# VH-VL binders against Acid phosphatase 1 (APS1), part 36

Target 1, 240 residues: Acid phosphatase 1 (APS1), of Solanum lycopersicum (Tomato) (Lycopersicon esculentum) (p27061)
Amino acid sequence: TENLNSHVFPRPLIIEYPEKQLRDELKCTTWRFVVETNNLSPWKTIPEECADYVKEYMVGPGYKMEIDRVSDEAGEYAKSVDLGDDGRDVWIFDVDETLLSNLPYYSDHRYGLEVFDDVEFDKWVENGTAPALGSSLKLYQEVLKLGFKVFLLTGRSERHRSVTVENLMNAGFHDWHKLILRGSDDHGKTATTYKSERRNAMVEEGFRIVGNSGDQWSDLLGSSMSYRSFKLPNPMYYIL
Short names: E, the ipSAE of ESMFold2; O, the ipSAE of OpenDDE; V2, 0.75 times the mean of E and O plus 0.25 times the DockQ between their complexes.

## First folded at step 25 (VH-VL; framework fv_cixutumumab)

Design a6 (from z5 with heavy chain Y103F; at its last look DockQ between E and O 0.41; V2 from the best seeds 0.00; counts 0 for: pae E 2.4 > 2)
Fold by ESMFold2, look of step 25:
Structure a6 (fold): chain C 240 residues (1-240), chain A 122 residues (1-122), chain B 108 residues (1-108)
Amino acid sequence: as target 1 above (240 residues)
Amino acid sequence: EVQLVQSGAEVKKPGSSVKVSCKASGGKFSRYAISWVRQAPGQGLEWMGGIIPWFGTANYAQKFQGRVTITADKSTSTAYMELSSLRSEDTAVYYCARVSGWFYGRYPFDYWGKGTTVTVSS
Amino acid sequence: SSELTQDPAVSVALGQTVRITCQGDSLSSYYAKWYQQKPGQAPILVIYGKNNRPSGIPDRFSGSSSGNTASLTITGAQAEDEADYYCNSKDSSDDHVVFGGGTKLTVL
């Protein structure tokens, strides 16, 4: 309150936050919530005023704890599934920000404050040095051990197949059943359309898409959606 | 192995209803749709509708909408099809079939019950 | 049109090759599933996907598709292949099922 003398009894000492500081802290927390709940129009960069927030979230415990929580939930689900005898129960993983972390690249590009640069990102991809997301590697290994077919469905171009395979293997991922990348026929498609069409083909071949792990809603939404979908956090960029 | 055991033959009068059961054994009930397909004497296969037990959602072919009710009991792994306001034209063999996923028209019907003969006569 | 059209009957000489067709607009987007039904018996699945056979189905059965037409091919037809054959697929408007009218295969 502004006027404490309006009371008939004295009140205890009131400790106040600066109003501006409280507003600034909430601004970025609420923005990230809106991002992760798919409530924003397509966007190109994170808000300038949230650059420090995104950095601290990505390099601090927040990002890891949320990745861990989603991966743990997915693991419990996977253990609960009674698999069919035909070997056609599939778990789909996206690659970027799902299995492999591009955080080393984004730490040099202000964690999503810079407009995406295809050329510089392709150079990073061609290094083949993206580290695993640890909890995703654990989930990947678990679903494989449980007997799922594992399909990797990525928006990366087919021209990056060789380096993507080497990066995945060096990061600890082995024995996937399919790796699906964008071909020339996928030029110009949104990620939602591309991912949906590849899932449609899986269903038409009799595969059941039982789980799907991805960092973008475009990985999870559309046609032939998974029985359960697991959205990993990624406030650094948005893909349509 | 997966088996679908259906209830026995029924003889019914016009205007009555019939409820056919389909018990799945061998597991894998909740995620897989169960379809109901009928075959009148000398005729082909006709899809009536189905249910996905996990979602509890039933879908009905338009021809049967309003007369058919399809339900499932996950605890007994049993699906039911009830057809009301029976006519002599409803005389048929009624099959349940497991769909190998949760899209009725996109996945194959990989296991079939032996059928339940329903005869409707005055 | 969501209807699936099959010829009502076809014949094949023992040991010869026969092709049973299923035609409909939905087949340009969705594979047909093929079922064999012998007199007095429930149907059984014989082909799904592009050319997938369930366990126990002889390799003389194969599937193919082109445009709006799906085909079931039986090479080296045997007497036991004499049956009715049905295709089904998705109704183009909903996740409903449409069956073809069935094809009676006679092995001569």
Scores: ipSAE 0.587, ipTM 0.832, lowest interface PAE 2.4, mean pLDDT 91
Fold by OpenDDE, look of step 25:
Formats: C-alpha cells, structure tokens, sequence
Structure a6 (fold): chain C 240 residues (1-240), chain A 122 residues (1-122), chain B 108 residues (1-108)
C-alpha cells in the first residue's frame, strides 16, 4: 500500500550536551551513529572536534567495510526478488557518495568540516574524475544482470549532465535506463521533495521501485518509497 | 501471456455468502496485486478492494468493508473474494484484475478476468 | 472526495477525432488510467500514465492531462472503437481506486 508520507515531515532539532569527560573518539562515534540513523538532523557541518575522526573513518577501513556490507545486503536482496514479466522493476541509485566518490574533493576541504562551497564543488564536478565506489559498481552490475532497470537520480544540475555521464561511464557505469538531474523547475526544492516527485512520476509510468540506494536520507524518504532502501554511510554532509 | 480465470456463475439467496475465485497464470503472481471490481447491470465499474499476495494484506473500499473478504493463495496463484450478507443490489458481474504494482490507485489494471456473474434473488 | 466525472455519452463520425474527458481532484496529482469495455466483455486497459499504450492497443489512442482533467483521444475513430470508456485514478485520501461513471462512445 502507498504510504502517507507525501510530504516532508518536520525534523526535530536536537540539542547536544557533550560531556567534557568523554573522549572525542566516543563523542564522534556516537555522533556518527545518530546522524547515520537519522536521529540527528539536520546538520550543516561536522563537529569541529570530529574532524580527525571523520577523516580517519572516510580514508580508513571502516567506511569501506560499511559500504561493502550495505552493498552486499542490497545484492542479496536483489537476487531474492522475483522480477515481474513486464520489465518494470527498477533500482534507483544516487550518484554522489553512492556510485561516485567525491572523497578527493573532500580531502581538500576537511571532510565536511568546511561549509559547503557550491563553486568549488562545481569545479570538481566539471573535472569529471570522481572515482567509482567499488562495491556500488559491483551492485550496479549485478542488478543490471538480474534484469532491473536502473534509474540514476541525482541532485546535480542539468547543466552538468554531460560531464556526469562522462564521469559515470569512465568509472565503469553503463546501461542505465534513465539519468535524472535537477532541472530549472526543481530549483528551490528540497532533495526529499525533488526526488519524491521524480519517484512519483516513475510509479505513474508503471515502474516498480524495488530497490533504492543512496547516501542521504533525502534519497530514500518521502513519497513512492522503494520496497527496500539502502542507506550508504556519509558523515561528511547532510542534504535535506 | 497472463490470464485470469474466474469461477463460474453463482445464484444466491439474500443473506447468504458468495466466494469467487480468480486463478492467475502466465505471470508472476507475487509481484502484482489483484483487484476486484464489480459491475451491476447497466451500471459502471466499482472497485471493491484488492490484495497483495506478497504480503497477504488486503484493502477494501469503504462501502464493502466488513462485508467483503479478499484472500490469496500464492501456492496456487489464486485470489478469492467473498461477499457476505448478500442483497439484491449485489447482483452484478464481478471481475478480478491484475494490478501492475502494489498501489491500487497508482498502477493500471493490465489484465482482467472474464467476470463472474452473481445473481442474488429470492 | 475522490469522485471522477465523465460525460455519459459522446459520438464521433467514422474517421474523425473524439476526446473523452475525465474530471476530478485526484487528477491534479495522479494520472488517469483508461479502460475500454464492449458489451458482454471485460474492460481492457487502453491508456495509462502520461501517454502509455499497452501492447496491442492501436496508436490512434492517446492520453493527455490538464489541471484536474484527463482525456482519452481517439484520432481517426473506427467502428470497433464503439464502446464504453472508463477512467480511473487514485482516491485522493488513500490508496483506493475510483472509477469515472463511464462514457458511451457511439461511432456514426
């Protein structure tokens, strides 16, 4: 049945009261937990005291292990699905920190400690050199092989379509059914609203959103939610 | 090709119950929903409810809630609609239809049974 | 309320174009599905989504929407197109289905 989540629900502001006696490691681990479980939202930048923690996580084995686990579970789920006979079963992927890694950019920008700079990020995007997330690429290929139609739904602007396509292809991604970017009419919309609308349109066209992979809750929540959703970790930034 | 085969015509007395079956073949029964739609003589189509065999959950139109029971057997790819407390107004052709998704209002009914005539008379 | 309204009857000359319209609040947010029903037969899906035709449906059938209305257009009506046409869509309040009252199309 269709969920009643047709609108973005207000998210409470959580006031943190850090205990001075606790180590930064524990503080930051718990912080990451609550943000990844969507229990702390929204947030603009990572805590200053967690700069080193986030860096170590992103470049260390932890991030990779978690990405691998999520992707593995998604793969098992995908295999378990008895696809319909009409070719309308869909898997949705976000792009940033889902299929393509922007870690090279964020390594130069303190891994989310800095306020997001649209201009600098656009320059990075325009380079078209973002590497693939390996486990995501594997999942991507697997779902295609199983017979899913792949939709790429990204918050990137339509003006970056060409460079995004090139980057994806160079990174090893091919044969998506549709790549959806933000058009002029999508300006000002939250990611949740924007992506919900796009999913709604897919459903109206007869597609079944069987799987949805993204690094942001705004990729997954809202209207026309997937049968199952898979949240990739991203403690660097939060998109509403 | 997907086919929905319904049970035969029924003649019932007022106050009794009728159970109509709909057997699906040629497709993935669990990936779709089944809706029941009836049509009284000379009248339009009326949605009664549906079931998602994958979950085993049924939804009913408000008009029929409490009087209709929709079930599904995944092992036989068969859906059932039971209507109780029959009255003359329930005389109609009852159709099962496959919904190409799990949202009844969002997906089209892409395959239909041939209908089952239910006559309620004293 | 999730009522869909249709004209009870319309006519079209052979080879001409006819538009059958469905109106309702739900149509502002959701596409209509269109079904053709001939006497003594089960309904057949002819249009869904923005303008999708199932396999086997002639290309003379097309769908459109505007505001709180949806329309089925038959461009070059044939004798076999004489039938009842029903629109349906999502109930405005829940995931239930609402049908229009149906439009009887006569081909002259």
Amino acid sequence: as target 1 above (240 residues)
Amino acid sequence: EVQLVQSGAEVKKPGSSVKVSCKASGGKFSRYAISWVRQAPGQGLEWMGGIIPWFGTANYAQKFQGRVTITADKSTSTAYMELSSLRSEDTAVYYCARVSGWFYGRYPFDYWGKGTTVTVSS
Amino acid sequence: SSELTQDPAVSVALGQTVRITCQGDSLSSYYAKWYQQKPGQAPILVIYGKNNRPSGIPDRFSGSSSGNTASLTITGAQAEDEADYYCNSKDSSDDHVVFGGGTKLTVL
Scores: ipSAE 0.532, ipTM 0.810, lowest interface PAE 1.1, mean pLDDT 93
ESMFold2 (binder alone), look of step 25: mean pLDDT 92; pTM 0.949

## First folded at step 26 (VH-VL; framework fv_cixutumumab)

Design k0 (from a3 with heavy chain R31S W102S R106S Y107S; at its last look DockQ between E and O 0.70; V2 from the best seeds 0.00; counts 0 for: pae E 3.7 > 2)
Fold by ESMFold2, look of step 26:
Structure k0 (fold): chain C 240 residues (1-240), chain A 122 residues (1-122), chain B 108 residues (1-108)
Amino acid sequence: as target 1 above (240 residues)
Amino acid sequence: EVQLVQSGAEVKKPGSSVKVSCKASGGKFSSYAISWVRQAPGQGLEWMGGIIPYFGTANYAQKFQGRVTITADKSTSTAYMELSSLRSEDTAVYYCARVSGSYYGSSPFDYWGKGTTVTVSS
Amino acid sequence: SSELTQDPAVSVALGQTVRITCQGDSLSSYYAKWYQQKPGQAPILVIYGKNNRPSGIPDRFSGSSSGNTASLTITGAQAEDEADYYCNSRDSSDDHVVFGGGTKLTVL
């Protein structure tokens, strides 16, 4: 009712800035939506103007809330499925940004603003210290309890098998049924092609891919797609 | 023990429709696709399409698109195939088969119905 | 469109080994599934995957593949093996089903 202005207060209220602040914030939230819906491709770095936004999203509640929501929906789906009697119902998980978080590495590299450095990233991977994504660990444990076989399908190289196993076990992941990494014959393949060919092989051997959790569309799209796919957020990098 | 029980033989006139049923028992129904395969006299097997009852999504071979309708009733574990605008060339045995998954071309058809003979005659 | 080609007929002497082949471009990426059909009966699955036999299928049935060719091998053929044999696989462009034309096996 009563108009409040500088004549009532010694300084103007900060109200004069809300529209500009909101537009700058919406610039980056809308960018993230477009990225996560696979409408930007390919890209190498996050926009400079969104660096602070991505950091706040990743370390704040936004990222965790989205991970939790996707994982909860996946869990409800998993409970709704009548499994076959032959033990061939599979849940596929990617590893990086799906089960294991590389956020400690990316926090040192401006959350995706820096061009990817495969040498430095390999050093990080070789430490074997990536923490679990908590909601993914919960989902992982639930699908095992429900009777799914769990296959881990990762773009990591076979040369990193030992450290990947060590990291997964230390992070709380046990009892997967298969861990699939890129071999030498996968050199030069896009992740979409690589993941598709490995899913084809699973299905051809009689497995049913009932659920698939991954942070990249390359984890989920292509051939022999799961009955349902669950895309985890990751605005820090893009894999073709 | 999985069993697929199909409806009985039918004799139809050209231009009419036929609806064949396939009732599944002794196994899972909702998440496994049901395929329909026909075999004309003296001929080979021909895939017509299928359905995944859990999602209610049907998939049709291009040859039959627009003439075939495949549905499922999860409460009775029954799939249906309806073929319209029948012609004499549609005379065949019509089989339902359970797909051991939802990948029609990649997963095996592990259980088959006995077949339903449909005769289309003038 | 992916076509699967089978020889229309093969013969085998009782107790001998026979190989039935299925050829098509999709078989470089997808295994053949093999079905046996006796006159007046529905098909039954005999081989899938690399060399998987469903429960109840004798171990004289085996499968193999190389390049664009899949093979069904029957070792020590029996009179009851006389039947039509069909392969199927995925259409290379979509998740549709393509069947081979069938092979009539005669046991002599």
Scores: ipSAE 0.387, ipTM 0.738, lowest interface PAE 3.7, mean pLDDT 90
Fold by OpenDDE, look of step 26:
Structure k0 (fold): chain C 240 residues (1-240), chain A 122 residues (1-122), chain B 108 residues (1-108)
Amino acid sequence: as target 1 above (240 residues)
Amino acid sequence: EVQLVQSGAEVKKPGSSVKVSCKASGGKFSSYAISWVRQAPGQGLEWMGGIIPYFGTANYAQKFQGRVTITADKSTSTAYMELSSLRSEDTAVYYCARVSGSYYGSSPFDYWGKGTTVTVSS
Amino acid sequence: SSELTQDPAVSVALGQTVRITCQGDSLSSYYAKWYQQKPGQAPILVIYGKNNRPSGIPDRFSGSSSGNTASLTITGAQAEDEADYYCNSRDSSDDHVVFGGGTKLTVL
């Protein structure tokens, strides 16, 4: 019976974080986990106690690191795929919080703490000044270089096509095969239904949806799902 | 041009198995799904299942689940369909077809083999 | 039940227009693919998607949809168009493939 000498590990110096702050951080970390793993649905606003947490995450290194990691994995996958010889292999990108960042808007609107304001957001969209997510731009360029057809599938309205195109181009995105926005017939549909229908149409046209990148589960789930999907983090809002 | 060349006609006894091959040429193989469709004499087309060689994932019609096995060899650009426990009702022409899109149900079958006649008789 | 139904047989005079119709619940959500099959030959894709023709298919072939129906139209039927025509779509329940029963087209 080898007496495993219980090496009493010295009690880690418990940096006494205020108990309340630690509790809130744990709550918010747990909340973000269940949100990002699609275990909480639907929800309108972030928890009030998590306002500071979400802000710190979005503007801090955590968000960037996760975006980078997802994009890197997507890039490796894209490189591993044996594309067909007919030019019908597709990569789908969402736009908001996928290719373009709306953080400038949400920084003025408490990072998801406020109820979504369609009018104010439309004004922001109409400015056409949303910056690119750097890692997404890199991935975008990589998949183009590999020979994928890029489809942009966004929940934005057709009325914002021009400003969206301008914003994308100014942000460095070029040479997409098709940009799809919500038409009049798409009003009232959930994002899941809308995007599923659009993917169905692609598949019916003979395209192979090889990759799909989006910040919402509604970008990825439903019918005609991609061979592989990549979920970018977004704890600010949820779209059904 | 893309061609699908199938194996020759088969005559089988009831209870036996048959394995039909489909070799693709003139284009890439692994990226495209292959479907198997049969047609009994004087009857319509019936989907049996399919495979995406790149992923190795096969799907089967419910009617043939447990009795059909679809495989693919990327190195030889060949798909296979094996049907076991053969019955007289399995007498048919068996076709392989290439699927252009991601899904069997919604994507077009753009290239077809010439078919393989399988006769099941005592 | 995800079934596609077709008329078993239709006729058309040479140079006239004929419409072959396919009906099924899945067609309310998905486009039909159409295949032409001549005796002793493998099927050939003639229409897919909204109204796409593969290379080599004459422009007299066209596809349309309405409600839970899809139609293949041959405008100016030729003798060579005599064949069996099958519609195809998704099995909505299993996401598998479903074929119609086929329509034999006779050109008179």
Scores: ipSAE 0.869, ipTM 0.944, lowest interface PAE 0.5, mean pLDDT 94
ESMFold2 (binder alone), look of step 26: mean pLDDT 91; pTM 0.945

Design k1 (from a3 with heavy chain Y54W R98K; at its last look DockQ between E and O 0.74; V2 from the best seeds 0.00; counts 0 for: pae E 6.6 > 2)
Fold by OpenDDE, look of step 26:
Structure k1 (fold): chain C 240 residues (1-240), chain A 122 residues (1-122), chain B 108 residues (1-108)
Amino acid sequence: as target 1 above (240 residues)
Amino acid sequence: EVQLVQSGAEVKKPGSSVKVSCKASGGKFSRYAISWVRQAPGQGLEWMGGIIPWFGTANYAQKFQGRVTITADKSTSTAYMELSSLRSEDTAVYYCAKVSGWYYGRYPFDYWGKGTTVTVSS
Amino acid sequence: SSELTQDPAVSVALGQTVRITCQGDSLSSYYAKWYQQKPGQAPILVIYGKNNRPSGIPDRFSGSSSGNTASLTITGAQAEDEADYYCNSRDSSDDHVVFGGGTKLTVL
């Protein structure tokens, strides 16, 4: 009876990550998931233990890959739409972390770990040097080509209209139908309320909101919601 | 420009049902809703309900809930309104109208059919 | 259920200006739509939104709003403007509408 020596398959070298590191990674991955799915709200800053995770996500391939996938899906949807002949079909874009990236600013401000500083952010906005999100620019151009009217709906103040326009143009964005910023009467309103009111006005004027792209749920939710909405990732900050 | 062609006049007995058709042409049937509005002789306009052909979902005015059925056939771009348990008070001109969007309460009725006269008599 | 109220009848002299008013709670938040109906004809949309005119509607027709009221104004009334005018707006939801009782306009 030849004892078939059970070939002990070499155990794969399990790289034992320190228990703490694994725990933090899982914690932060879970946190990001619930944040992006709008299951955790409101929140002011990212968890301290997730500082490195958020940084690695934002500057790494993960963020770009997710933006690309969302934009690709939005593009396919846009192509599938049978547009009316009246020119009333609209695509709405947010600006910050949707068309323009503020990552250069947040790279200097710990990617959402710090409490938001209005003054410092305004200075950044006033520089007008925010780069385009590439996939968003592509989508933007595609929806224009298809015949959508593009509305830009941003939480930025009306006082920053000129610099925002300049920044958008320099980044490659052109031919929007309307750029909407916060006026004096919009101060104190939540983003959800503000943007809902603006969408309501569009609908009352006869526009059909066919697509809506934004990095915040406050861009997408509320009244006069789009036929289909596209949520871009943003684990750095949450706007009500 | 959108045209709505409705079916012909109907004469019905009390307790019976009537089904009126509305065929749309010249527009994107998937981009708007169809509303049904009736008008009794010498009276004002009364909204009955509507349908979003794209989704196949219908909404009804409370007054007609359970008695009216609105349907749509996307392949023929035709909407239908069926009213059951007819009464003399249902004698009216019935209009279909194109809604410039999917929300009846927000979008105008930008095109109207010529109307279908329904007479309910013993 | 929201209600819209209109005067049953108004008159205007030829070439003069007339305002037809619609009142209702929904009008404080939403624009009215206005429809013209001539005898034996289907209604025609004349004004919607803040002050939008469909193609083919003369520029003498205009819309305005104030408080819980909406108004259709005809500046320089013509004989052909004699008709019934109906306002409508959303009811309690975006999926429901309500019409006013209509205003008969006589051009003298």
Scores: ipSAE 0.227, ipTM 0.711, lowest interface PAE 1.9, mean pLDDT 92
Fold by ESMFold2, look of step 26:
Structure k1 (fold): chain C 240 residues (1-240), chain A 122 residues (1-122), chain B 108 residues (1-108)
Amino acid sequence: as target 1 above (240 residues)
Amino acid sequence: EVQLVQSGAEVKKPGSSVKVSCKASGGKFSRYAISWVRQAPGQGLEWMGGIIPWFGTANYAQKFQGRVTITADKSTSTAYMELSSLRSEDTAVYYCAKVSGWYYGRYPFDYWGKGTTVTVSS
Amino acid sequence: SSELTQDPAVSVALGQTVRITCQGDSLSSYYAKWYQQKPGQAPILVIYGKNNRPSGIPDRFSGSSSGNTASLTITGAQAEDEADYYCNSRDSSDDHVVFGGGTKLTVL
């Protein structure tokens, strides 16, 4: 056969130095690192200069590899824990960007570059068609099999209970022990406050929160924190 | 079913130290949190501190900070409480107790040892 | 304050109802846990959470709370209920505990 090296390399020409490209790439990867380590001030939209980076991360292999790694680590932890015999060991899951993906919605809203639109997002939720995050479904099934009670704790409104249940079931999630949504008394609370108060109630009734999977720090931080927390990546939006 | 077996009674001189053991059986020691509570003669219950053997993390009541050391040995399923610089007012029964979760202030103490009497006298 | 206050002593006639109270600022947000201690014995847990009884505790024992006050109620008190009763709860954080001073229950 023919020498492929002479066909696949351009002949020696002046090649544009990629220093600016390398710095721009590092800027966005470092931005995502500080987002995911909770080191950035509250924000409403992704940086304009990182829009292409976030899109490629979310639709390419990067996002999937990272959620797979988080879910795998959570699964290994769950297997290592000695459960009690009293049925009081709980694993908490958030719903949005934890069990169900809203990526179809966000792909129509520039992956977080647009300011969040409550009305349009509610229309998307009301369709009840969000797909499962595959590795989260696998973890969900594993923790049920191991004997954990599974509580779903979501910032979705109680008015969306029926469509949320239908969406979860159609996406492959069955047999959770509680689904907790925002009621009228939770109106106006930050997610951190809302999630903390609901975890407080669980602990006061004698439940042990052994694991907690969520995409937002508001899912994990506050009062009555889990013994271990598993933060799924989500650079598209930030919730207090 | 969880059982906590404590070491025997001790008589100590002021200024010395005492180390009380609490051996767990009937469950998985790694999932316990162990609390230490003392009771002076004719007095109420007083929380001293505790440990979560899974993490090796110990917490101490302010009153005992600097004099008490709480440790655990997962290989022998045993927790230890060491109290130093003993005074006559440290004469008490010392209990270990299992906590039903990993937050001492939020979860009940569901299983108790029978107590270890420590007498501090010259 | 993180202090928990209990009356030192209370009496009840055999077969009657008694309430033992525990007061403290933390009890507006966190449930008391209740322990029974008989002379020469270790404490045992009798009530936790809102009104949860461990297995083996008679249903004559119940718990309630209002404001900064938690109550342990014994309905139809029996001679074997004569004991010291302690509450505990969260102190300065979830990792710290405070006990009440204890209440000696005498069954007449």
Scores: ipSAE 0.130, ipTM 0.664, lowest interface PAE 6.6, mean pLDDT 90
ESMFold2 (binder alone), look of step 26: mean pLDDT 92; pTM 0.949

